# Designs tried in a protein design chat: VH-VL binders against Putative bifunctional riboflavin kinase/FMN adenylyltransferase (ribF). Part 7

Target 1, 179 residues: Putative bifunctional riboflavin kinase/FMN adenylyltransferase (ribF), of Geobacillus thermodenitrificans (a4it50)
Amino acid sequence: MKVHEANQGLTLPGSVVAIGAFDGVHQGHQAVLRQAVERSRQLGVESVAYTIDPPPRCRFQGSRMLTTLQEKLDRFAVLGLNHAVVAHFDERYAARRVDAFIRELTALNPREVIVGQDFRFGRNREGDVALLRRHFPVRIVQTVCCADGQRISSTRIRELIERGEWEQSTVLLGWPLSS
Below, E stands for the ipSAE of ESMFold2; O stands for the ipSAE of OpenDDE; V2 stands for 0.75 times the mean of E and O plus 0.25 times the DockQ between their complexes.

## First folded at step 1 (VH-VL)

Design x3 (framework fv_axatilimab)
Fold by ESMFold2-Fast, scan of step 1:
Structure x3 (fold): chain C 179 residues (1-179), chain A 119 residues (1-119), chain B 107 residues (1-107)
Amino acid sequence: as target 1 above (179 residues)
Amino acid sequence: EVTLKESGPALVKPTQTLTLTCTFSGFSLSTSGVGVGWIRQPPGKALEWLANIYWDDDKYYNPSLKNRLTISKDTSKNQVVLTMTNMDPVDTATYYCAHSGYEYYFDYWGQGTMVTVSS
Amino acid sequence: DIQMTQSPSSLSASVGDRVTITCLASQGISNYLAWYQQKPGKAPKLLIYAASSLQSGVPSRFSGSGSGTDYTLTISSLQPEDFATYYCQQYYDYPWTFGGGTKVEIK
């Protein structure tokens, strides 16, 4: 897998791009990322994980990240992604206009963009799935639930780890926890 | 278009638990990045942040008060609830709820509700 | 915790005056700073975020500047409706903290 900074201007002849924070690369993220890999294979183009790091809620002290950036990248590689594009979440990124994000994605020549239902981007969260669909074919992935019917989320996994419920957190993550 | 309104008791006795409800309109806590926070202000004093909750049920608490605070949401009712245990006269303040986005500043505020802690 | 110190605690000014209020953080906060206006008996109103970005609907006479630990709110020509208490807030590091406030009083 090749790793790129969002600002360095990766250009591809064609791609399938999955966009998200992907904290922990839990089972819900894995479904999205595996779909991107499989779809890119079917279309004969490159697969790209576009990740925001740190996740917006995790850049402050007291909000735990489930993985370091390197661990996240390692998990993308295991899942078969060809490229990772890292968008560092900082003041400049938070202030980015919608058009800058669209231009960045356009350089990747997406045949399909894969996002979650509640996806937002750009300054003041003015960009959404409807705006993306004006520029690219977009596939929306539904929220993934565990066997109990509860949503699988990074927040829930962090809470399980804080309570010492390592067995349950390992099941939701789908990766071994370090002992 | 965005509005928030606090509700709860005006008077609380020492050692009791305070429960405040924030009811809002013009946004949804199912929307990615959206959060609601609680901030208080004792009479004549500065603002103090208490807690935030976000669309993904992520929660933040002021560490100085963490053991006394619980924040929860009911997305279907457009409500956020703050509970604070073991109230003391020094907790007398106006309590505000406010909207936040991906960043942790507060762009729209409720009118505030005055809570007096007295025997 | 990051301590936010505002100066002055209060000031007296006349309509048409240029008013400056300062906010000093106990450590660098990389422009993660907001300014609020609070009129007596009312909730705070956001004026500025990201140290210098003006909130929609806020008059252009309000501006923010600064970097690192030192930030300033400026009102270029004070109007009658600007007599209020102003607060800064850092959102760089948790817990988020507010300054002590600066009361702008009529002279």
Scores: ipSAE 0.000, ipTM 0.483, lowest interface PAE 14.3, mean pLDDT 81

Design x4 (framework fv_axatilimab; at its last look DockQ between E and O 0.11; V2 from the best seeds 0.00; counts 0 for: pae E 7.7 > 2, placed apart)
Fold by ESMFold2, look of step 2:
Structure x4 (fold): chain C 179 residues (1-179), chain A 122 residues (1-122), chain B 107 residues (1-107)
Amino acid sequence: as target 1 above (179 residues)
Amino acid sequence: EVTLKESGPALVKPTQTLTLTCTFSGFSLSTSGVGVGWIRQPPGKALEWLANIYWDDDKYYNPSLKNRLTISKDTSKNQVVLTMTNMDPVDTATYYCAHLYYDFWSGYFDYWGQGTMVTVSS
Amino acid sequence: DIQMTQSPSSLSASVGDRVTITCLASQGISNYLAWYQQKPGKAPKLLIYAASSLQSGVPSRFSGSGSGTDYTLTISSLQPEDFATYYCQQYNSYPLTFGGGTKVEIK
């Protein structure tokens, strides 16, 4: 898997791009990323994980990260992604204009952009998907739930880890816990 | 080089309809993510948001005023128009138009017009 | 609707003073907060966005902090041009709402 910085101008002749913070690469994230790999093979193009590091919650709200960046990238590689594009989320990135984001994605020549049900990059989730659809074909991957019907989320997993519920957190995560 | 300027009547009688035009330069509403909003300020009082319109014609209104407000744009003329019906003396305020960008952490107004004072009285 | 409560409503300060203005949201706003400065007869000017990011051209004596419901604007060493009214604004959800303002006056 090749790793790129968002502002380095990667161009591809075609791609399927999955977008998200992917903190922990939990089973819900894996559904999005596997869809990107599957669709890229069907379309004869390369798969890209476009990811933000650190997650906005961790930078502004004190939430603990589930993985280091390198651990996240290793998990992308295990899932079979061809490329990872890393956008470093800092105050400069938080003020970034949407046109710059769209130009970065356009350079990847996406045949499809894949996001999870709870995807957002701004404040208004429905508007965020509509914006992307103005420029690209967008596929939404449905929310993944565990056997008891609860949603799998990074927030839920962090709460379990904080309480010492290691076995439950590992089940939802789908990977060994990071130290 | 971003500028916005409000224009319209300085005096309006009660029950009349106010029409304000925001004319801007240095940006275009054809640009993805761009928006223009309207905010008012009664003399000596706090700011009150009225409405936003975005490049894709998506619109948001203050619900306390929703039945009185209409916002529209003419992208080729670099204009946004606000119409407010059934004016009352309580609506006396300075009216501002302002630029906003729909981006990460966006929804704040980074460039403002000078404002136009509208007085509602007999 | 998210109500924004600023305190104090006014304060008196001298040049060189450290000034702190607080803004309390009625519910969490996830750092979707801006601060504006307004001088008499003028339009507001953006100082801070995303709770703590300085707008281009704003002096470094201005800083923003806070999280959740509690946010603070600090002026580390007040200058003569800083006597103005300051407003916070949340943009976490519609309707967009402003605080009542804090007037900073010469002591």
Scores: ipSAE 0.013, ipTM 0.522, lowest interface PAE 7.7, mean pLDDT 83
Fold by ESMFold2-Fast, scan of step 1:
Structure x4 (fold): chain C 179 residues (1-179), chain A 122 residues (1-122), chain B 107 residues (1-107)
Amino acid sequence: as target 1 above (179 residues)
Amino acid sequence: EVTLKESGPALVKPTQTLTLTCTFSGFSLSTSGVGVGWIRQPPGKALEWLANIYWDDDKYYNPSLKNRLTISKDTSKNQVVLTMTNMDPVDTATYYCAHLYYDFWSGYFDYWGQGTMVTVSS
Amino acid sequence: DIQMTQSPSSLSASVGDRVTITCLASQGISNYLAWYQQKPGKAPKLLIYAASSLQSGVPSRFSGSGSGTDYTLTISSLQPEDFATYYCQQYNSYPLTFGGGTKVEIK
C-alpha cells in the first residue's frame, strides 16, 4: 500500500475510493473498505482509502482516538487497499471549501466512491452524499449492526473501553488488539 | 412538518434530579445528519447550550455541567431524554429541545420546541 | 470556550429602518455561525445559518455577512413583526455558545 498526503496531488487513471474518518477501522468501516477493494478488483482499477486524521470529532471534542494513524494505515493494508490518502484535519483543512474536496477526489478519477450511510463532508448543508453524487457514482454501504441489533460506532466502542468492557469492544472492533 | 415538545415537572426542589422528555415528529433520529439538542434560558438571560445527541448516538455535554447531565434517545418512540442531577435555584429556566442540523462536526438548531419552564425552589 | 459578544445589547428603531447587529467571536469560527430571532414568551426561530445562508421561509430583508471573528446580521427595512431579541450562535467547536442577545425595540 502506498501512503499519500491529500495536499500532494495523487492522480490515478481510475480508482474506487472509500471515504471516512475510519477511527479504529471497526467492523462498520471494514464493510466500506472491503467493498472498495472488491469493486476495484472487479473494475480493474486501484483501491483508495481517503481518510481524515485525526477524526474531526476527536480533534474538536477531545474524544480519545481508537487507533493511531500508523495503526489505521496498517489495517488498511491488511484489508488490501492499494493507496491511502491522508487528509490532516487541522484548522486549514477545517476551513476547506467543498469544491476543494471535490477537486482532490476528481484527481483520483473515481469509477465509484464508497461511503457509509452517515457520511458528511464540508462545512455547509450541501456537503453530503447528494452533492457527492453530482460529481461521482456513489455507493452507500448499509449500517453494520452487531448481534444485539445496535449499530457499531467509534463512540460506542470508546464507551465500552472506558467502562473496561474489553471483550465486547474487541468484538465490535473486529481486530485482536487496539490502541 | 417538524414539531418538538418538552415535558417534565414545573417545580423541582433543590438537590433533586430533573428529567425532561422531548417528543418529536416529522423526522427520525435514525436519519444521517440529524440530532437533537437541549438549550436553556433563565428568566431575562441569554440562551445556554446543554447537550446534543446525534443519529449515531454520539453525545456532547456542556463541560460546565457535564457531571450533572445525561442525554439519551429512544428512536422507536421519537423521544430524547435529558437528566440533570443536584438541581439548584440558579438552574431555574425555560428548557428547550430543538432539532439539530449537522454541519460537519456540530450544528445549528432549525426547529425548536415551545419550551418548558422549570422552577427550582424549596 | 469561544465567547460570543453581541453589539449593541439593545437598540430602538422605526419601521423602515436599516438595522445592523454585530457578533464578535473570541477566536476564528470559520463561518460556523447561526442567527436566531426570539419574541417574548416564544421559542427562538432560526434566521441564518453558515453565517450568510437564509433559512427557508425567512424574508429576504434578513441577511448575514462576515468572516473570521466578525459577523453581522442586517435587516434592510424593519417591519413591525421584526421587533424581537436576536441571538448569534457559534457551532465551530464545543461547547456551543450563544451571544448575549440584542433587543430591537420600537422607537
Scores: ipSAE 0.006, ipTM 0.526, lowest interface PAE 9.4, mean pLDDT 82
Fold by OpenDDE, look of step 2:
Structure x4 (fold): chain C 179 residues (1-179), chain A 122 residues (1-122), chain B 107 residues (1-107)
Amino acid sequence: as target 1 above (179 residues)
Amino acid sequence: EVTLKESGPALVKPTQTLTLTCTFSGFSLSTSGVGVGWIRQPPGKALEWLANIYWDDDKYYNPSLKNRLTISKDTSKNQVVLTMTNMDPVDTATYYCAHLYYDFWSGYFDYWGQGTMVTVSS
Amino acid sequence: DIQMTQSPSSLSASVGDRVTITCLASQGISNYLAWYQQKPGKAPKLLIYAASSLQSGVPSRFSGSGSGTDYTLTISSLQPEDFATYYCQQYNSYPLTFGGGTKVEIK
């Protein structure tokens, strides 16, 4: 897998792009990423994971980060992604408008963009899936739920870890817990 | 065709307030993603950014001059106004307004007015 | 603030020459850089945006390159109409800042 910094001129003739913070790369994230890889292969283009680091919640709310950037990238590679684009998430990035993000994605010539159900982007989270669909073919991956019917989320995994629920955390992550 | 034109006084006395108006055509500040910026250039010197205004009335100022600058828009008239208080001879420059093409946090200026020379002198 | 150091401040060249102008940012600007051409008594004209994207209508002899903090404008074969002053501008963050300019003169 090739790793790129955001806005560094990556251009592809075609791609399938998965977008998200992907903190922990838990089973919900894996569903998005695996679909990107599968679709890219079907379409004969390369797969891209567009991710931000650190996660917004971690950056602005001080939440515990589930995985380091390196761990995230390693997991991307295991899932078969051809490219990872990493955006440094800071005040500047958070402040940029939706048009800038659209232009950035355009350079990747996405045949499909794959996101989660709660995907938002741009300043004040002004961009949503509806906006994204005006520019690209967008697929929304259904939320992955636990056996108990609850959504698998980074937030829930953090809570489990804080409670010492290691086995449950590992199951939801789909990976060993970070040391 | 995008056009911009600056208008205002050619001569300002020290301590007075400069008011410049940018009148444009070929685009609208009601359009999402559109902005207008002001840039000045002292004779024989480099360009200096002053302020930007966007379609949603979001405004940005050069911090070195922020306390002296006010930018506003009248979308219905296709005008942007820049005021600069407490003018000094050091503020003598050609003042440009320009169409701002948004990119990332701000953007670049793809169309410029011809500029208007402002001299600050007693 | 991000400072843009442009070099050289001036250069002399002949028609047909390859000309290279450099801008160095005080911190990474992630290719959010534009290049302008300005002729005496005229407003600046946009040449390049996003570090390497050619503005519509600009001759292909102009090109931009670079990454991180180091960026260059290249004129592959200087033409008579290319004698002017060139400026770089970063738009990675506010305040927007320009380079000091490079005057390309006839040798």
Scores: ipSAE 0.015, ipTM 0.630, lowest interface PAE 7.6, mean pLDDT 91
ESMFold2 (binder alone), look of step 2: mean pLDDT 93; pTM 0.950

Design x5 (from x1 with heavy chain H99R R100M Y101G D103S S105G G106W Y110L, light chain Y91S N92Y Y94T L96W; framework fv_axatilimab)
Fold by ESMFold2-Fast, scan of step 1:
Structure x5 (fold): chain C 179 residues (1-179), chain A 121 residues (1-121), chain B 107 residues (1-107)
Amino acid sequence: as target 1 above (179 residues)
Amino acid sequence: EVTLKESGPALVKPTQTLTLTCTFSGFSLSTSGVGVGWIRQPPGKALEWLANIYWDDDKYYNPSLKNRLTISKDTSKNQVVLTMTNMDPVDTATYYCARMGYSSGWYFDLWGQGTMVTVSS
Amino acid sequence: DIQMTQSPSSLSASVGDRVTITCLASQGISNYLAWYQQKPGKAPKLLIYAASSLQSGVPSRFSGSGSGTDYTLTISSLQPEDFATYYCQQSYSTPWTFGGGTKVEIK
């Protein structure tokens, strides 16, 4: 897997791009990333994980990250992704225009863009699934729920860890706790 | 040669809708990396950005005027149209359309001559 | 919104003088900044893009510099045809915003 900075550019002749914060690369994220890998194989193009780091909540609220950036990248590699594009969430990134994001994605020549249902991007979350669909074929991955019918999320996993419920947190992550 | 020219009414009454057309030549809005924007300038005042439209039909509006503005393109006619509702005397200005090309960012590299719109009762 | 503040609002200088105009952004704009020249009764003309790149056909006496929030347009040896109002503009974040303009009057 090759790792790229978002602002330094990556140009591909064709790709399938999964987009998200991917904190912890939990089972919900794995559904998105696995679909990107499988679709890329079917289409004969490269797979790309476009990730925001640190996740916005960790940047602003000081919440614990479930993985370091390196651990997140290692998990992308294990899942079979060919490329990772890292968008660092600093003051400049927070001010980025949606059109800059679209230009970065356009350079990847996506055959498909794969996102979760609640995807948002850009200043004040002005970029969303409807915007992406104007430019790219978008596949939306449905929310992944655990056995009790509750949505799997990084926030929920952090709450379980805070309460010392390690077995439950490991099940939702789908990885051994590395931290 | 690349040219842009604005056209529309010179006088508009308060509460009416303004429709301006930008007709261009020497480039196409089907070309990736190209866009057209609208900018206005009240007499003796600074430039104010209004809206952009890009080759892929992506549209951006100045939030202070968003509920009043619509931008569209007709690629086959080489035209971009801006519509602005509920005109007020403070909207009196010279209105410009300008081309954008991508070159380490987006910049207005060629401008039309501008069209003066006066809003009065 | 990103606010662009230009200084001075006006200046008067002699032919051959070095002229400097400053543009301050209310937040970092990563060099997504252009400078435009506007002569009376005319449309603006692009002089500098990406903070420091000279537009084709623009005389070499014009130059741009700066980073972050602070940007400068310099005219190294003022000529009579440089009588105009100059505007900076950021294209980093929507809405795109222009500075208030700097009127350059040649003595």
Scores: ipSAE 0.000, ipTM 0.484, lowest interface PAE 14.6, mean pLDDT 82

Design x6 (framework fv_axatilimab)
Fold by ESMFold2-Fast, scan of step 1:
Structure x6 (fold): chain C 179 residues (1-179), chain A 120 residues (1-120), chain B 107 residues (1-107)
Amino acid sequence: as target 1 above (179 residues)
Amino acid sequence: EVTLKESGPALVKPTQTLTLTCTFSGFSLSTSGVGVGWIRQPPGKALEWLANIYWDDDKYYNPSLKNRLTISKDTSKNQVVLTMTNMDPVDTATYYCAHRPEYYYGMDVWGQGTMVTVSS
Amino acid sequence: DIQMTQSPSSLSASVGDRVTITCLASQGISNYLAWYQQKPGKAPKLLIYAASSLQSGVPSRFSGSGSGTDYTLTISSLQPEDFATYYCQQYNSYPLTFGGGTKVEIK
């Protein structure tokens, strides 16, 4: 897997791009990322994980990141991604316009963009799946639930870890917890 | 247009539990990044943050009040509920709920506030 | 907890004056700082977020600046409707904390 900074201007002749924060690369994220890999194989193009780091929520004290950036990248590589594009979340990135994000994705020449439900992007969350569909074919991956029917999320996993529920958090994460 | 409105009792006796409801329109609390917070202001004093709840049910509480506070949401009803136990006269304040569009924003739209007086 | 120290607690100014209010955080807050305006009997109104970003609909005479622990709200030419109490708030870490407020009064 090759790792790129978002601002370095990666250009590809064709790709399938999965977009998200991917904190922990939990089972819900894995569904999105695995579909990107599988679809890229079907289309004969490169697979790309476009990730925001740190996740916006993890700038706040008391909100633990489930993985370091390097651990996240290692997990993308295990899942078979060809490229990772890292968008560093800072004050500048938070002010980015929707058109800048679309222009950046256009350079990747996406044959398909894969996102989770409720995806938003750009300044003031102006961008959504409908806007993205104006520019690219978009596939939405359904919400992944655990065996008891509850949604799998980074927030839920952090809460379980904070409460000392190690076994349950490991099940939802799908990776062993780093010691 | 985003709007929020607080509702609850105007008078609470010491030791009782306060329940406040924030009813909102113009956004969904299932939208990624969105949160709703509760802030209070005693008469003539500064603003004090109480609790936040987010789209993914992530919850944060002011540590000085944590054992007294519970925040919950009902996405289908467009409501956020704050419960505060063991009320004391020092908890007399105007209570606000407010919308947070995403992490790099402050609270962009506030309700009008509801005054809660704690007395016997 | 991050303590927000706001200065001054109050000031008197005339219409047309440049007004500067400062906010000092007890530790670095990476520009996750908002400024609010509150008029008597009313809810606070967001003016500035992310230290320097002007909220939609807020007059351009309001501006925010600063970094690290030191932040400033500036009103370049005070108008009659600007007499109010102003609060800073950090949202870099929990608990979220507000400054003590600065009351801007008619001179």
Scores: ipSAE 0.000, ipTM 0.478, lowest interface PAE 13.9, mean pLDDT 81

Design x7 (framework fv_axatilimab)
Fold by ESMFold2-Fast, scan of step 1:
Structure x7 (fold): chain C 179 residues (1-179), chain A 120 residues (1-120), chain B 107 residues (1-107)
Amino acid sequence: as target 1 above (179 residues)
Amino acid sequence: EVTLKESGPALVKPTQTLTLTCTFSGFSLSTSGVGVGWIRQPPGKALEWLANIYWDDDKYYNPSLKNRLTISKDTSKNQVVLTMTNMDPVDTATYYCARIEYGDYVFDYWGQGTMVTVSS
Amino acid sequence: DIQMTQSPSSLSASVGDRVTITCLASQGISNYLAWYQQKPGKAPKLLIYAASSLQSGVPSRFSGSGSGTDYTLTISSLQPEDFATYYCQQYDSYPWTFGGGTKVEIK
């Protein structure tokens, strides 16, 4: 996998782009990323993980990140992404960031953009699925639920870690123990 | 290390245009995430935000001043300029420039302020 | 626009007192709230950002708390150098807005 900063200006003749914060690259994120890899292979184009760093909640609410940026990138590579683009956004600059974001995505020539159903970025949800659909074909991946019917989320995983429930947090993350 | 200083006329006549310059050191507006804003304070009154400019030349203005404001930067000179048209006695205030830091997006360092009096 | 209502507008206190100043936003601001101290004839100084984070170099007697629309600045044991005017400011959305200020004066 090749890693790019948003400011490097990656241009592709065609791509499938998965977008998200991807903190922890948990099972829910993996559904989005695996769809991008599978769809890119079907279309004969490059797969791209477009990740927002730091994750907005970790930056502003002081929540602990589940992975470092490098750990996140390593997990993208394991999932088979061809490219990773790292973008830095702040919610208060959403109007500017949305325009810059759309220009960056346009350079990738997306055949399809893949997001989770709860995808939002920027202040007041101005960077959402509806905005993306004005510019690109968008595929929404359904929210992944645990066997108990509850959503898999970074917040839930952090709560399990705080309680010392390491086995449950590992199940929701879906990554093997380091050896 | 970080310093900002405002400069401009101390006296302005009604209907004239005010031009204020903020000269800074210890940081650069070429650094991603950094900005500079202008704030004013009439004598004995509260602080009022006027305008921000960021490293990428993006600009924000207080809409209550109805198109009277223009903010610009010269990154090579470490300067930010605020222009305000059609000055009125109610615009008499101390005008401050301040740095906006990327991580927190707050005014973390302020200039000393420059007093502008609007009178005939 | 987000309106910031600061209370009280002024208060009288003695050295050693616990002082509490409140700031109410007209809508949720997700902890994007800063507190500034201004002494007579001087520029404001940042005390607290993100509602509760203490700026480096600011004494630990200053603390911020709150969430949503309601925020508080507390000075646990007022010192002579703390007699000043305090302002809250939201930076959740433009236009950025300040509270009306709270003057803390000697009793």
Scores: ipSAE 0.005, ipTM 0.480, lowest interface PAE 13.3, mean pLDDT 80

